# VH-VL binders against p53630: the designs that were tried, part 40

Target 1, 237 residues: p53630
Amino acid sequence: MNSKSQQQEQQPIVFVTGTDTDVGKTFVSTLLVHKWKAAYWKPVQTGIESDQGDSETLKNFKIAASTWQPPIFTPTYALQKPLSPLQAMEYEPNVDIRLLDFVVPEEWSAENPLVVEGAGGVCVPITRKLEITTDLIKHLIETSGHPVYVVVVARSGLGTLNHTLLTWNHLCDNGLRSHLFGVILNGEPNEGNVQALKKFGVNIMAQVAQCTTAHDQDMELHELPSVESLMTQQDVE
Below, E stands for the ipSAE of ESMFold2; O stands for the ipSAE of OpenDDE; V2 stands for 0.75 times the mean of E and O plus 0.25 times the DockQ between their complexes.

## First folded at step 16 (VH-VL; framework fv_guselkumab)

Design p4 (at its last look DockQ between E and O 0.68; V2 from the best seeds 0.00; counts 0 for: pae E 2.2 > 2)
Fold by ESMFold2, look of step 16:
Structure p4 (fold): chain C 237 residues (1-237), chain A 120 residues (1-120), chain B 111 residues (1-111)
Amino acid sequence: as target 1 above (237 residues)
Amino acid sequence: EVQLVQSGAEVKKPGESLKISCKGSGYSFTSYWIGWVRQMPGKGLEWMGIIYPGDDDTRYSPSFQGQVTISADKSISTAYLQWSSLKASDTAMYYCARMGKWDDWLFDYWGQGTLVTVSS
Amino acid sequence: QSVLTQPPSVSGAPGQRVTISCTGSSSNIGAGWDVHWYQQLPGTAPKLLIYGNSNRPSGVPDRFSGSKSGTSASLAITGLQSEDEADYYCQSYDSSLSGSVFGGGTKLTVL
């Protein structure tokens, strides 16, 4: 019954980042949470003056094949304006985001992977010292005490070759190659872009679309790789 | 010990309303889905719907959507199946069943059943 | 007809092996969704017998086993005993219905 409790390994953190804002990080995070029976954490949420936020979006997104009920952790920071965290702080002067404030919630790790969803893309500024999402990823690697991996969400369509390669190479140049699970392309399937990215050595771990039919969502969930297989792939690389 | 105890048999006429119950004990009631399954006389099992009492997330089989209401009262660890207007074709045994946490759509514990008879 | 097809009945002598088939389609078993099996003794509620294709819960004897291949699943009972006389149901998730489906049931008779 509790098949996940028999892992005997400390459960991983998987950081979901993107090539840009609005590439489908929350949709992909939802699929991964349900596939892996994972907990979810969005460390910094903006735009709450007009939106319930990505945690609520994930909670309310139903995938018919899954009956998993994820633990969802409160953002460390929730800011009003729909701007980058840095810019949103201009409207909330009592808020001063520091990377050290991002402490991984402790009570998920015995039985569940943790999916952590970033804000925007890998270079989005978070702190007044101009620390970016990549610095948050490094902070979690250094401080969490868990294995940490990264998934990049990218558009499947026009423009993705440039944005995906820039993001991928940026992460590799920051010493994160060994942490990268790969790229998930979101949108209408585009085999030409998939093959082009593979030629550059980008690992495409899945191709999904934010589909309206329950059948398509079930199939996308089913076809995603297990977190265990991805960790095995990294160990032999 | 996980236990699901259902309300007693019912004899009704067409057009009457009915609410039957399923009380869960021996586990955290709000942390597991509860489902309802119909078995018409001499026939097989049919899934009707499920509810997660923790937040009242409710899903119905297409065959039963709009025909019944599934609800829960977490303060007394009880799930309900309800008709606003019974038909003779609703004559059946109705089971509640708990869903396992780690295997999607697995019914791991079952109630004893509630026989509903609807006749003119 | 039921979405999952089972033979209406099977029979065997004590000590023999019987199998009960469960045939689905590309939207359920054929899509890779797990199969669960339930036993319903006469006049009683269903009871979980096999889950996740082949796993036995505590208290189910090892003479019961399950398997899955392609669009079909199978329940095998070895060393058949009179107490095994019951109805048996397979169950899977079906993506086209966005929900659970049961087989029509198989009555096992011990001769």
Scores: ipSAE 0.550, ipTM 0.806, lowest interface PAE 2.2, mean pLDDT 91
Fold by OpenDDE, look of step 16:
Structure p4 (fold): chain C 237 residues (1-237), chain A 120 residues (1-120), chain B 111 residues (1-111)
Amino acid sequence: as target 1 above (237 residues)
Amino acid sequence: EVQLVQSGAEVKKPGESLKISCKGSGYSFTSYWIGWVRQMPGKGLEWMGIIYPGDDDTRYSPSFQGQVTISADKSISTAYLQWSSLKASDTAMYYCARMGKWDDWLFDYWGQGTLVTVSS
Amino acid sequence: QSVLTQPPSVSGAPGQRVTISCTGSSSNIGAGWDVHWYQQLPGTAPKLLIYGNSNRPSGVPDRFSGSKSGTSASLAITGLQSEDEADYYCQSYDSSLSGSVFGGGTKLTVL
């Protein structure tokens, strides 16, 4: 066995959520998947009438330094309209998303971490019962039998403070504080926002940016923390 | 047991085309990268490129980009290295090697090598 | 000319300790990329000797060890034996070249 394959006996599930749509969840998930040699699963995909889907985007994203070929699992639900899952279901009356439908893919060997990408932000409704992304996270915690952690993706620039803090506090208030790895800021570096967020007790994992050179992408990959280090940090708290 | 078996020695003239092969066995051929490494007589190892047979993703060293073509036939678990027009300077030993799954850019198993001699 | 620099040759007597250095730069070893080592016996294909800076594959004796610090890596051989006479290559990834890079190789002679 190679040294990097000798990870913890029980691999974690890492749920990637965001402060909003289009904050770069797919991009960040891609980086994490390659950094951790992880598998990828997006439980709910919307907008398949006009978009190839985040799974395909991740599959086609190449990182020069990475030779990892991520296992990608099929979404439990794929909806046509580019809307929230609840709204998208209005156009598909035969689809009824339930939390119980979300079972960790059996194809996941658990030899590697599983990165799970959520739809939109934490308060996005995903069922007709008005259950939200936070409820899905809790469901996975309760049913998967694996350690479950959360990464929040936020924009780095102006206006991100309010959304980031609201998201962070929401997760904390819902009993998920011990499951939070941290926040990854996506965009042009903004040290002012980083320092402000830290003052509020937010753990900033990294700052990343899209549309970089191959070299910059390689460097970003290196700067991301290992999943092992993050898990160790959680055990100390 | 993982094995990489390469095609036999080649003697060619400048301007001729050549395609050498590397057959993998003892593992899932489509699940691992295969690389090619050149070693000129009395010289060191030079990375040429890699291919992932699962989807034919191919990457070349800048020094070999456009100079050679790397390909694979997953139906017979075989990778190829080919030249459209050989030069005398292409005289070398060529190794194929499998890359490890968990460690990036690790060559964990190697073929026995194919000697290519190009002379007028 | 190689991106990674090795001494062209080293020598030692049986039972001695020898060290082979591999000097890189901020774009490869210094950037945190792992270093691997290969042994090439005379007339044979290279064989993986050390991976991930300091790990030994199955079958490799513990008298072989690897280390990395800063922009350099090192291969140490203790209890040198006659069968250790070979060429040794370090290898890493270089972000500036977006590809694998080898050292120039070191010929080890057992006296």
Scores: ipSAE 0.839, ipTM 0.918, lowest interface PAE 0.7, mean pLDDT 94
ESMFold2 (binder alone), look of step 16: mean pLDDT 94; pTM 0.954

Design p5 (at its last look DockQ between E and O 0.84; V2 from the best seeds 0.80)
Fold by ESMFold2, look of step 16:
Formats: sequence, structure tokens, C-alpha cells
Structure p5 (fold): chain C 237 residues (1-237), chain A 120 residues (1-120), chain B 111 residues (1-111)
Amino acid sequence: as target 1 above (237 residues)
Amino acid sequence: EVQLVQSGAEVKKPGESLKISCKGSGYSFTSYWIGWVRQMPGKGLEWMGIIYPGDDDTRYSPSFQGQVTISADKSISTAYLQWSSLKASDTAMYYCARLGKWDDWLFDYWGQGTLVTVSS
Amino acid sequence: QSVLTQPPSVSGAPGQRVTISCTGSSSNIGAGWDVHWYQQLPGTAPKLLIYGNSNRPSGVPDRFSGSKSGTSASLAITGLQSEDEADYYCQSYDSYLSGSVFGGGTKLTVL
């Protein structure tokens, strides 16, 4: 199955997770989708009673330098309450989320990367069996037939050393070190935090913030690493 | 076979309105941006604006914002460029062009052009 | 008005090599945005010639090549033929204007 031609046709899945809720996963996912000309999938969306959802947020965020129109796939589950998937199911008892249900959308042409955005942080409970975001990542690794990588989004400021190290170490302890592209810090640049995290061996891929001018947003997009360079970095071991 | 076929040449007087068309065929019309490019007599190319017919997302060059209207009718796979009041300085060749999917701001297929002459 | 600067004309004899320069600024080519090239034969619409700095679409002969360095790009044409007589335009994205910019065009004459 791993013939030379099929090896070149295998585009990666990049799972975007975070150190917490509201750290900027959707904004970072949007930047990566435009930089890599990727497709986008949010497998489980909550809070739809009062929010259009992260897929619509990504669709509506325009970057002037980019004319890419991403394929955006329907969530496998969409739940009403703005809670973790596990908790939201308490308000929709007929919904029973199972990891087996998270099949990479068949509509994905696999000509380009797929960005998959998780709900909350790495330990967020998804199923009634208390399976968490990390278990969803492992499920995709085991079942998708594609290379799978992980990007961690973290705040740039207060508290990020603790939260980022806990998240990073959790992923490494779960056998995902070889899948980690690194961390993207979101918010006001903080070189002190960047250098401290680097001393612990954390790979900082980028520092980003939502910009007020189109020019600055274009330049931020341009400076992000290519998916190819990140894959090459992982293969040099 | 991707084709962009534009409406025929126009001779107009200052102050008149005009709407010219660009019909796309041989591809999924709603899945690609279409742009408009002006070429004044003896001059080079100037980007005017682009529209994504799938959701009508429209972007204008600053020089043309408020001067023209770009629209699309996806039911007949047609994009439009429209003036509410023509000026003699609008005399030019107008091209529509499709943007490529995999490269930003790449004009990969071009229409044959519509010559607009505004004179009295 | 032309944000990208091209020489107004270049010439060469059949079989020779010519280059057409395209000079931008830090908000377009110098920022790293890709350069595309278009050929406009006399009396016709522009046609894509080179995209993404150096890629040739299907049907464009390999005697056409593109490159980019710093704030400038260059189109090279080797083995000149009479059919190459045309206007050539470079194009890039400009972050200050938030849109596409073209060079002023270069008329190639084959002697």
C-alpha cells in the first residue's frame, strides 16, 4: 500500500488543539487553512443555540492576500449548549457521541492538507465513556490512513508557561511527541515566554495576533511556516 | 474546456449607464473567483475587482471602489461589470478573467475583451 | 500608477536570449509575494505565461523561464522566434493596496 506514488499522494491531517477554551484555535486554524490552502473540519461543534459555529467564523474571516476558498466540512456532531461535548449531551439525551463516528469526510479530495479543529483543550471530555480530545487525535492516527500532526494553540501572556508545558507534556506522555508540529502563541508578543518555553524543549512555530490592518494580517499569514517545512522538520530524526 | 465569453463592443455617450457581461463555461462557475481588468488605449493592465459567485464575496481595487459595480448571476454562470454614469475617461478594453484555485491572485483564463467607447 | 516597473521595450534577433525585468517594492515582490507573467499577442487578450515565479502552465515552451530575487523578478526568453513578438506583463500582490498590481508592460520586438 505504501507505493512511491501513493506516498506522494498522502496529504497530512493537522489537528489544532489548545491549552484551553478561547485561546484562539479558530483564528489560528483560519491562518493555517489560508497559508496551506487546506480544507477545514470541526468534528464536534457545541453552542449552536446561540452561535453560528467555528466553521462559519472561519468562512467569514477574509485575508486580503488570500483568494483561497477552503472546503469546509459539516461537523459530525453539532450540539446546542455551549459546554463540553460530554456535558452538552446531557441536554440532548438522544445524542451519543462515539469516536467511531469521526470519519474523515469523504468529500475531502486529499489534494491538500486537512485542518481539523478540536473542542477546547486536550483533556476535554467528548464521549460518555470519558474519552477526551487526545483520544480523538489517536483515533484519527489509527483510522484515517493519512499522516496526522498536532498544533497546540496557547495564549502568549499570563499563565502560558504552566498551561503550555502541561499540555505539551500530556501529549508527549500519550505517545504523540513524533506527531507534534509545535505551539503557536496567540496574543501580544512575549519574547520572555517564548524563550522560557524553548528552554524546556517546546517548539514554538509562530507568534500571532489578530491584526487591525489588512497589510499586517497579510504579512502575518506570509510569515507562517509551510506545512512542507514542518513535515521535513519532523522527518529529520 | 474553460471559456470566458464577453458581451460585444459598446459605443456610449457620457452620462449613460452600461452593464457588460462575462459568461463562464467548462468549469464550476461558483467555485472560482472572476475578476475584471481594464486596459486603457495604449496602456497597460489595471485590476478593478473580483467576485466569488459562490457567495458573492466582492473585493474592489481602491481606484475603482464606488466607481463600478461587480456582480454575478450564478443561475446563468455570468459575471457583470456595471457603470451608473459613464465618463469619456472610461473608454477602454475591459477583460474578465478567472482566478486559479491553487495560487492566490492568479488570472489563469481570460475573456476576449469588451471594447467600451465613450464619446460624444 | 504602475507599481511594478518594467522596461518599455526590449529587442533581440531570432535565436537569441532576452530578459525582461520587473522591479517592485517591499510591499509586493520584496515582501515575498509571488510573481505571475502574462503574454499579450497583438490584438488578443492576455494569456498566462508563468505563474508562482517560475512555473510554466501546460503548452508554454521551456524557452520561457521566470525567476525572483529581492524586490525584482525576471522573465527570460531563449531561442527567440517571431511568434514571441508581444507585450509582456508581470503581476504580483501588493499588501498596501490589498490587491493585484501589474507592471507597465514590455513590448518585445524580434528583429
Scores: ipSAE 0.821, ipTM 0.916, lowest interface PAE 0.7, mean pLDDT 93
Fold by OpenDDE, look of step 16:
Structure p5 (fold): chain C 237 residues (1-237), chain A 120 residues (1-120), chain B 111 residues (1-111)
Amino acid sequence: as target 1 above (237 residues)
Amino acid sequence: EVQLVQSGAEVKKPGESLKISCKGSGYSFTSYWIGWVRQMPGKGLEWMGIIYPGDDDTRYSPSFQGQVTISADKSISTAYLQWSSLKASDTAMYYCARLGKWDDWLFDYWGQGTLVTVSS
Amino acid sequence: QSVLTQPPSVSGAPGQRVTISCTGSSSNIGAGWDVHWYQQLPGTAPKLLIYGNSNRPSGVPDRFSGSKSGTSASLAITGLQSEDEADYYCQSYDSYLSGSVFGGGTKLTVL
């Protein structure tokens, strides 16, 4: 048996959200999927009229050090317009997204972690009832039967402090503090912002950026924390 | 039981083309990488390249890039290694090996090897 | 010439303990990439012996053990037996080469 087969019997679901759109959620999800040998699921995909979709982006992203072939599950909803789910549904009157529709794919064997990528930020509305991404996270916690954790992706540079803190505090205020693995900062390294965020009690998991060399990308992947270490940290708190 | 069965020994002349095969059984062929490893007479193991039959993603060692072609036919669970023009220096044992699913770059099962002899 | 360096040969008497070293660099073992070991009996194909630095696959006796520290890895064989006479190869990943790398191999002779 391979070393991964000796992992915990109950694998976690890790929800990847962000401070905003285009902060690099798909990129970070890709790194985590490869680092953890995880499966991938984006429950709601928008903008399929103009984009191949984040699932395809993840599938086509190659990391030289990784031979992992991630199981990728089909979005529950795929909408045409590159808008928030609520707005995108205005162009598709027959689509009515409900939280109850989001069931963990049965194709997921639970032998490996499941990385779930959210749409936009935590306050993005995803239903016509104005339920938001945070409500989806809570839904998965209540219904999946698995440990559910959250990773927040934020920009590393100027302006990220406000957005990161608002997002972090929002999740904490909604009872999800014990589910937060931490924040991954995406972009050019900014130690000042890292230190500032830590002073506010934000756990910084890693700083990442898209690399220009295969070597740098490999090393970046290797430096990410293991899912086991993150889970252990949560048990101590 | 996982098995990799390779084609038989080959005797060739310089300049000739050659394609050798590796057939996998006992597992989902399209779910695992297959690699090729060269071992020259009395020498060590050299990684040549790998292919994922599920989508034909192929990676080569820099030393073998452009020197050989790796391919797969998933309909018959077979991987191939081929030369367009053999050299005497290509004389070696060639192994195919499966990569493990959970451990990166782990060759967990090996074929019996194919001996290729190139001489004038 | 191999990226990973092994002694060309080691020897021991039956029942003894022998160790085979595998020395890498900061771009492979030193970077934290896992080391695997393979046994090649005379006239046969390589066989997986140790994976993930120290794990034994099914069928491999516990007298075989692997370890890793810094830029080097080591294979230890206790209670040496005549059937252990073979070539042993370490293997890892190198981030500069973007691929698998093997040691030069070590011939183990049982005296």
Scores: ipSAE 0.893, ipTM 0.944, lowest interface PAE 0.6, mean pLDDT 95
ESMFold2 (binder alone), look of step 16: mean pLDDT 93; pTM 0.949
ESMFold2, look of step 17: ipSAE 0.711; ipTM 0.877
ESMFold2 (binder alone), look of step 17: mean pLDDT 93; pTM 0.951
OpenDDE, look of step 17: ipSAE 0.876; ipTM 0.936

Design p6 (at its last look DockQ between E and O 0.78; V2 from the best seeds 0.81)
Fold by OpenDDE, look of step 16:
Structure p6 (fold): chain C 237 residues (1-237), chain A 120 residues (1-120), chain B 111 residues (1-111)
Amino acid sequence: as target 1 above (237 residues)
Amino acid sequence: EVQLVQSGAEVKKPGESLKISCKGSGYSFTSYWIGWVRQMPGKGLEWMGIIYPGDDDTRYSPSFQGQVTISADKSISTAYLQWSSLKASDTAMYYCARLGKWDDWLFDYWGQGTLVTVSS
Amino acid sequence: QSVLTQPPSVSGAPGQRVTISCTGSSSNIGAYWDVHWYQQLPGTAPKLLIYGNSNRPSGVPDRFSGSKSGTSASLAITGLQSEDEADYYCQSYDSSLSGSVFGGGTKLTVL
């Protein structure tokens, strides 16, 4: 009865990473979750001593045009200090994050895409063995049994070029080029940066920004491509 | 089978309060939005508001904001529409309807309606 | 207030094809918002007829079809039958209202 239920038999996992810790990964993940009618999972949450967590932020984010109620799965690890996972674990000696601990939630029915939000950027260490976010992405590719893709969130404004290119190249150099959906730029539109990044072969998925009006927020969803179109594009490349 | 069963017809006077109900069955009540739609005699459908019983998130049409209150009791899978003070102009058929899960703002199942008559 | 515009009435003979239009604005039936259709038989509650512009729920005959182009949607009924006599409503989202909006309704008479 639902148009979305007629989607592809095997739904993708889309890992959302960023160039930095405060580039708007949670905001972009929220938009993607609503756009794609997706579930949400943040495997590692830090800073629970000082904030409600990104899962709660996503849950409480209102988009008037959307009546979607996203399934939100509990983080595998929740750490107290607002630090990188490795640093946060220094304050919790009994916590030992391992890549093998990250299993796709059983509650995910795979009827809809799964948006996975990473902690910080691609080179952020998440284990005591100094494994990084990129290693987590690879782990999910190897173990989930689902197509896994990556979205990079970056700032739109001045200074973003270096960080975006370093992040993009890092992922490519680590064998993830065929898994990259693209970059979403968050902030005031900057066409100069968009064009510059494209010259380097970076796929710009969209430019988004937090809006002050409900109408503008509604329209923001339409700036994003469908998951189907992105998957089709990957098959052609 | 998904069903929405509404409370019976009401005959009231201006100034009286009223609370009508809509009971859902055949599905997870807390997993779907419930909306209310007004239809005045011989007129079209008017969206009033919606509520998500899972967390009581409520949205109103601007025309009905402050005019009515929408609520839900998830323990008995029931949504409510209430007036603190009825007016003659509130005379209408009121429908509750479920919103579909995958399509935004889709009313996929409807109650049978509750006729409210307000007259002096 | 933003509204969806429908013809107040349409008519046809049994076996004929009839079309009901629904015209909106950029804030409701535009490039981005889906249109749904409901059938209301005399003395009954509305029933979902078409969702997502052109999809039929289970139990709805293939005689009913929906389409959308730009800011206009259309409901087509082929092989018109006497039981099709009813009121038909289009519905969409209106970003200016941050909520649902219905068309004025169309009364279909089978001659």
Scores: ipSAE 0.888, ipTM 0.941, lowest interface PAE 0.6, mean pLDDT 94
Fold by ESMFold2, look of step 16:
Structure p6 (fold): chain C 237 residues (1-237), chain A 120 residues (1-120), chain B 111 residues (1-111)
Amino acid sequence: as target 1 above (237 residues)
Amino acid sequence: EVQLVQSGAEVKKPGESLKISCKGSGYSFTSYWIGWVRQMPGKGLEWMGIIYPGDDDTRYSPSFQGQVTISADKSISTAYLQWSSLKASDTAMYYCARLGKWDDWLFDYWGQGTLVTVSS
Amino acid sequence: QSVLTQPPSVSGAPGQRVTISCTGSSSNIGAYWDVHWYQQLPGTAPKLLIYGNSNRPSGVPDRFSGSKSGTSASLAITGLQSEDEADYYCQSYDSSLSGSVFGGGTKLTVL
């Protein structure tokens, strides 16, 4: 019954980043994991002194339409303070994060996609060499041996035009346009913001809302695009 | 070979308790949902609930919520369906079934069934 | 009665084609949730016949096929044989119930 994986050349890695912290990256990652029957990996988790972490949040978030049980891989790094990884290391001086440490988990069977959730936004500093989330994405492109794509999560409301355009243009200016699946807006639907972003050439791939009922979450799961359709879109462009 | 073997037929009186079992073999028991399905005499199939033995996540059909208890013992690869107080209307065939991994809500392998008869 | 509606019975002669319909609503088949089909031979447990609308598990003959359109699904059996005499159930997820629903079942009689 794994006929979908059997027919594919190689399964993708999809990196979920955001315009900011708390824009709904973990909720969106959860929806994508269930839609795509994907595995999940949060490479670096911060704030564990006061939070169970995003892997546990994803594990505990149940979607009634889905009976998928995702493989969830342990973060390569978990730091105490709710700060960027770079800043959190100031409180844990024996921790020294290196990009080379971020190796795709060997336990990933590669029979299904892998969703990788970033910490914060695209410019969040990760290493003492001031390498940022964008550098982690490039590292995975260079070293994983799999196709790598990017999804940007943004709020649907106030401020999103500025933050989304900055994030989108940053990724494009860093040579990642051909990897960019699009933006998922999280929050109350806002047609004006959607149309404005589209005029700037931003691909809005979906609109979802984290505070919806279980029924609405089932419907949002269904409305998300398949990973196959997104990969086909990139091949044509 | 995936196999689900259920406990034997039961004859009970109204008000008695009952716990029937479903033992899974030939696969990783903790990695798949197990569900229970009722078939009343001469009637169709009714989904009752599912359990994920890996973490005991349990979901019930609204019709059966509070009427039965679904549980699992992963140390012996066994799922259970139990009643605290049987009614004559509980007379039915009860099937366990495993859910498939790659298709949501797919009952891919079924047990042989347990006939429960509740009468005076 | 049943959330998914099936005809109570269908019949056909050996070698003929029969179809069994399964009609749902906007909360199940109409919301694009997959349809699965099960065969229950007399006196036996149900067995998976078709999954994901149209896929056959290993060991199911290619004379069984499934399809889905709109709020309905259909099971087709060609080259009808006496061993096909059974009850057939469709099944889907229903978002109003946050769980699975089965059709009422269709008894296939081979004449």
Scores: ipSAE 0.748, ipTM 0.888, lowest interface PAE 1.0, mean pLDDT 91
ESMFold2 (binder alone), look of step 16: mean pLDDT 93; pTM 0.948

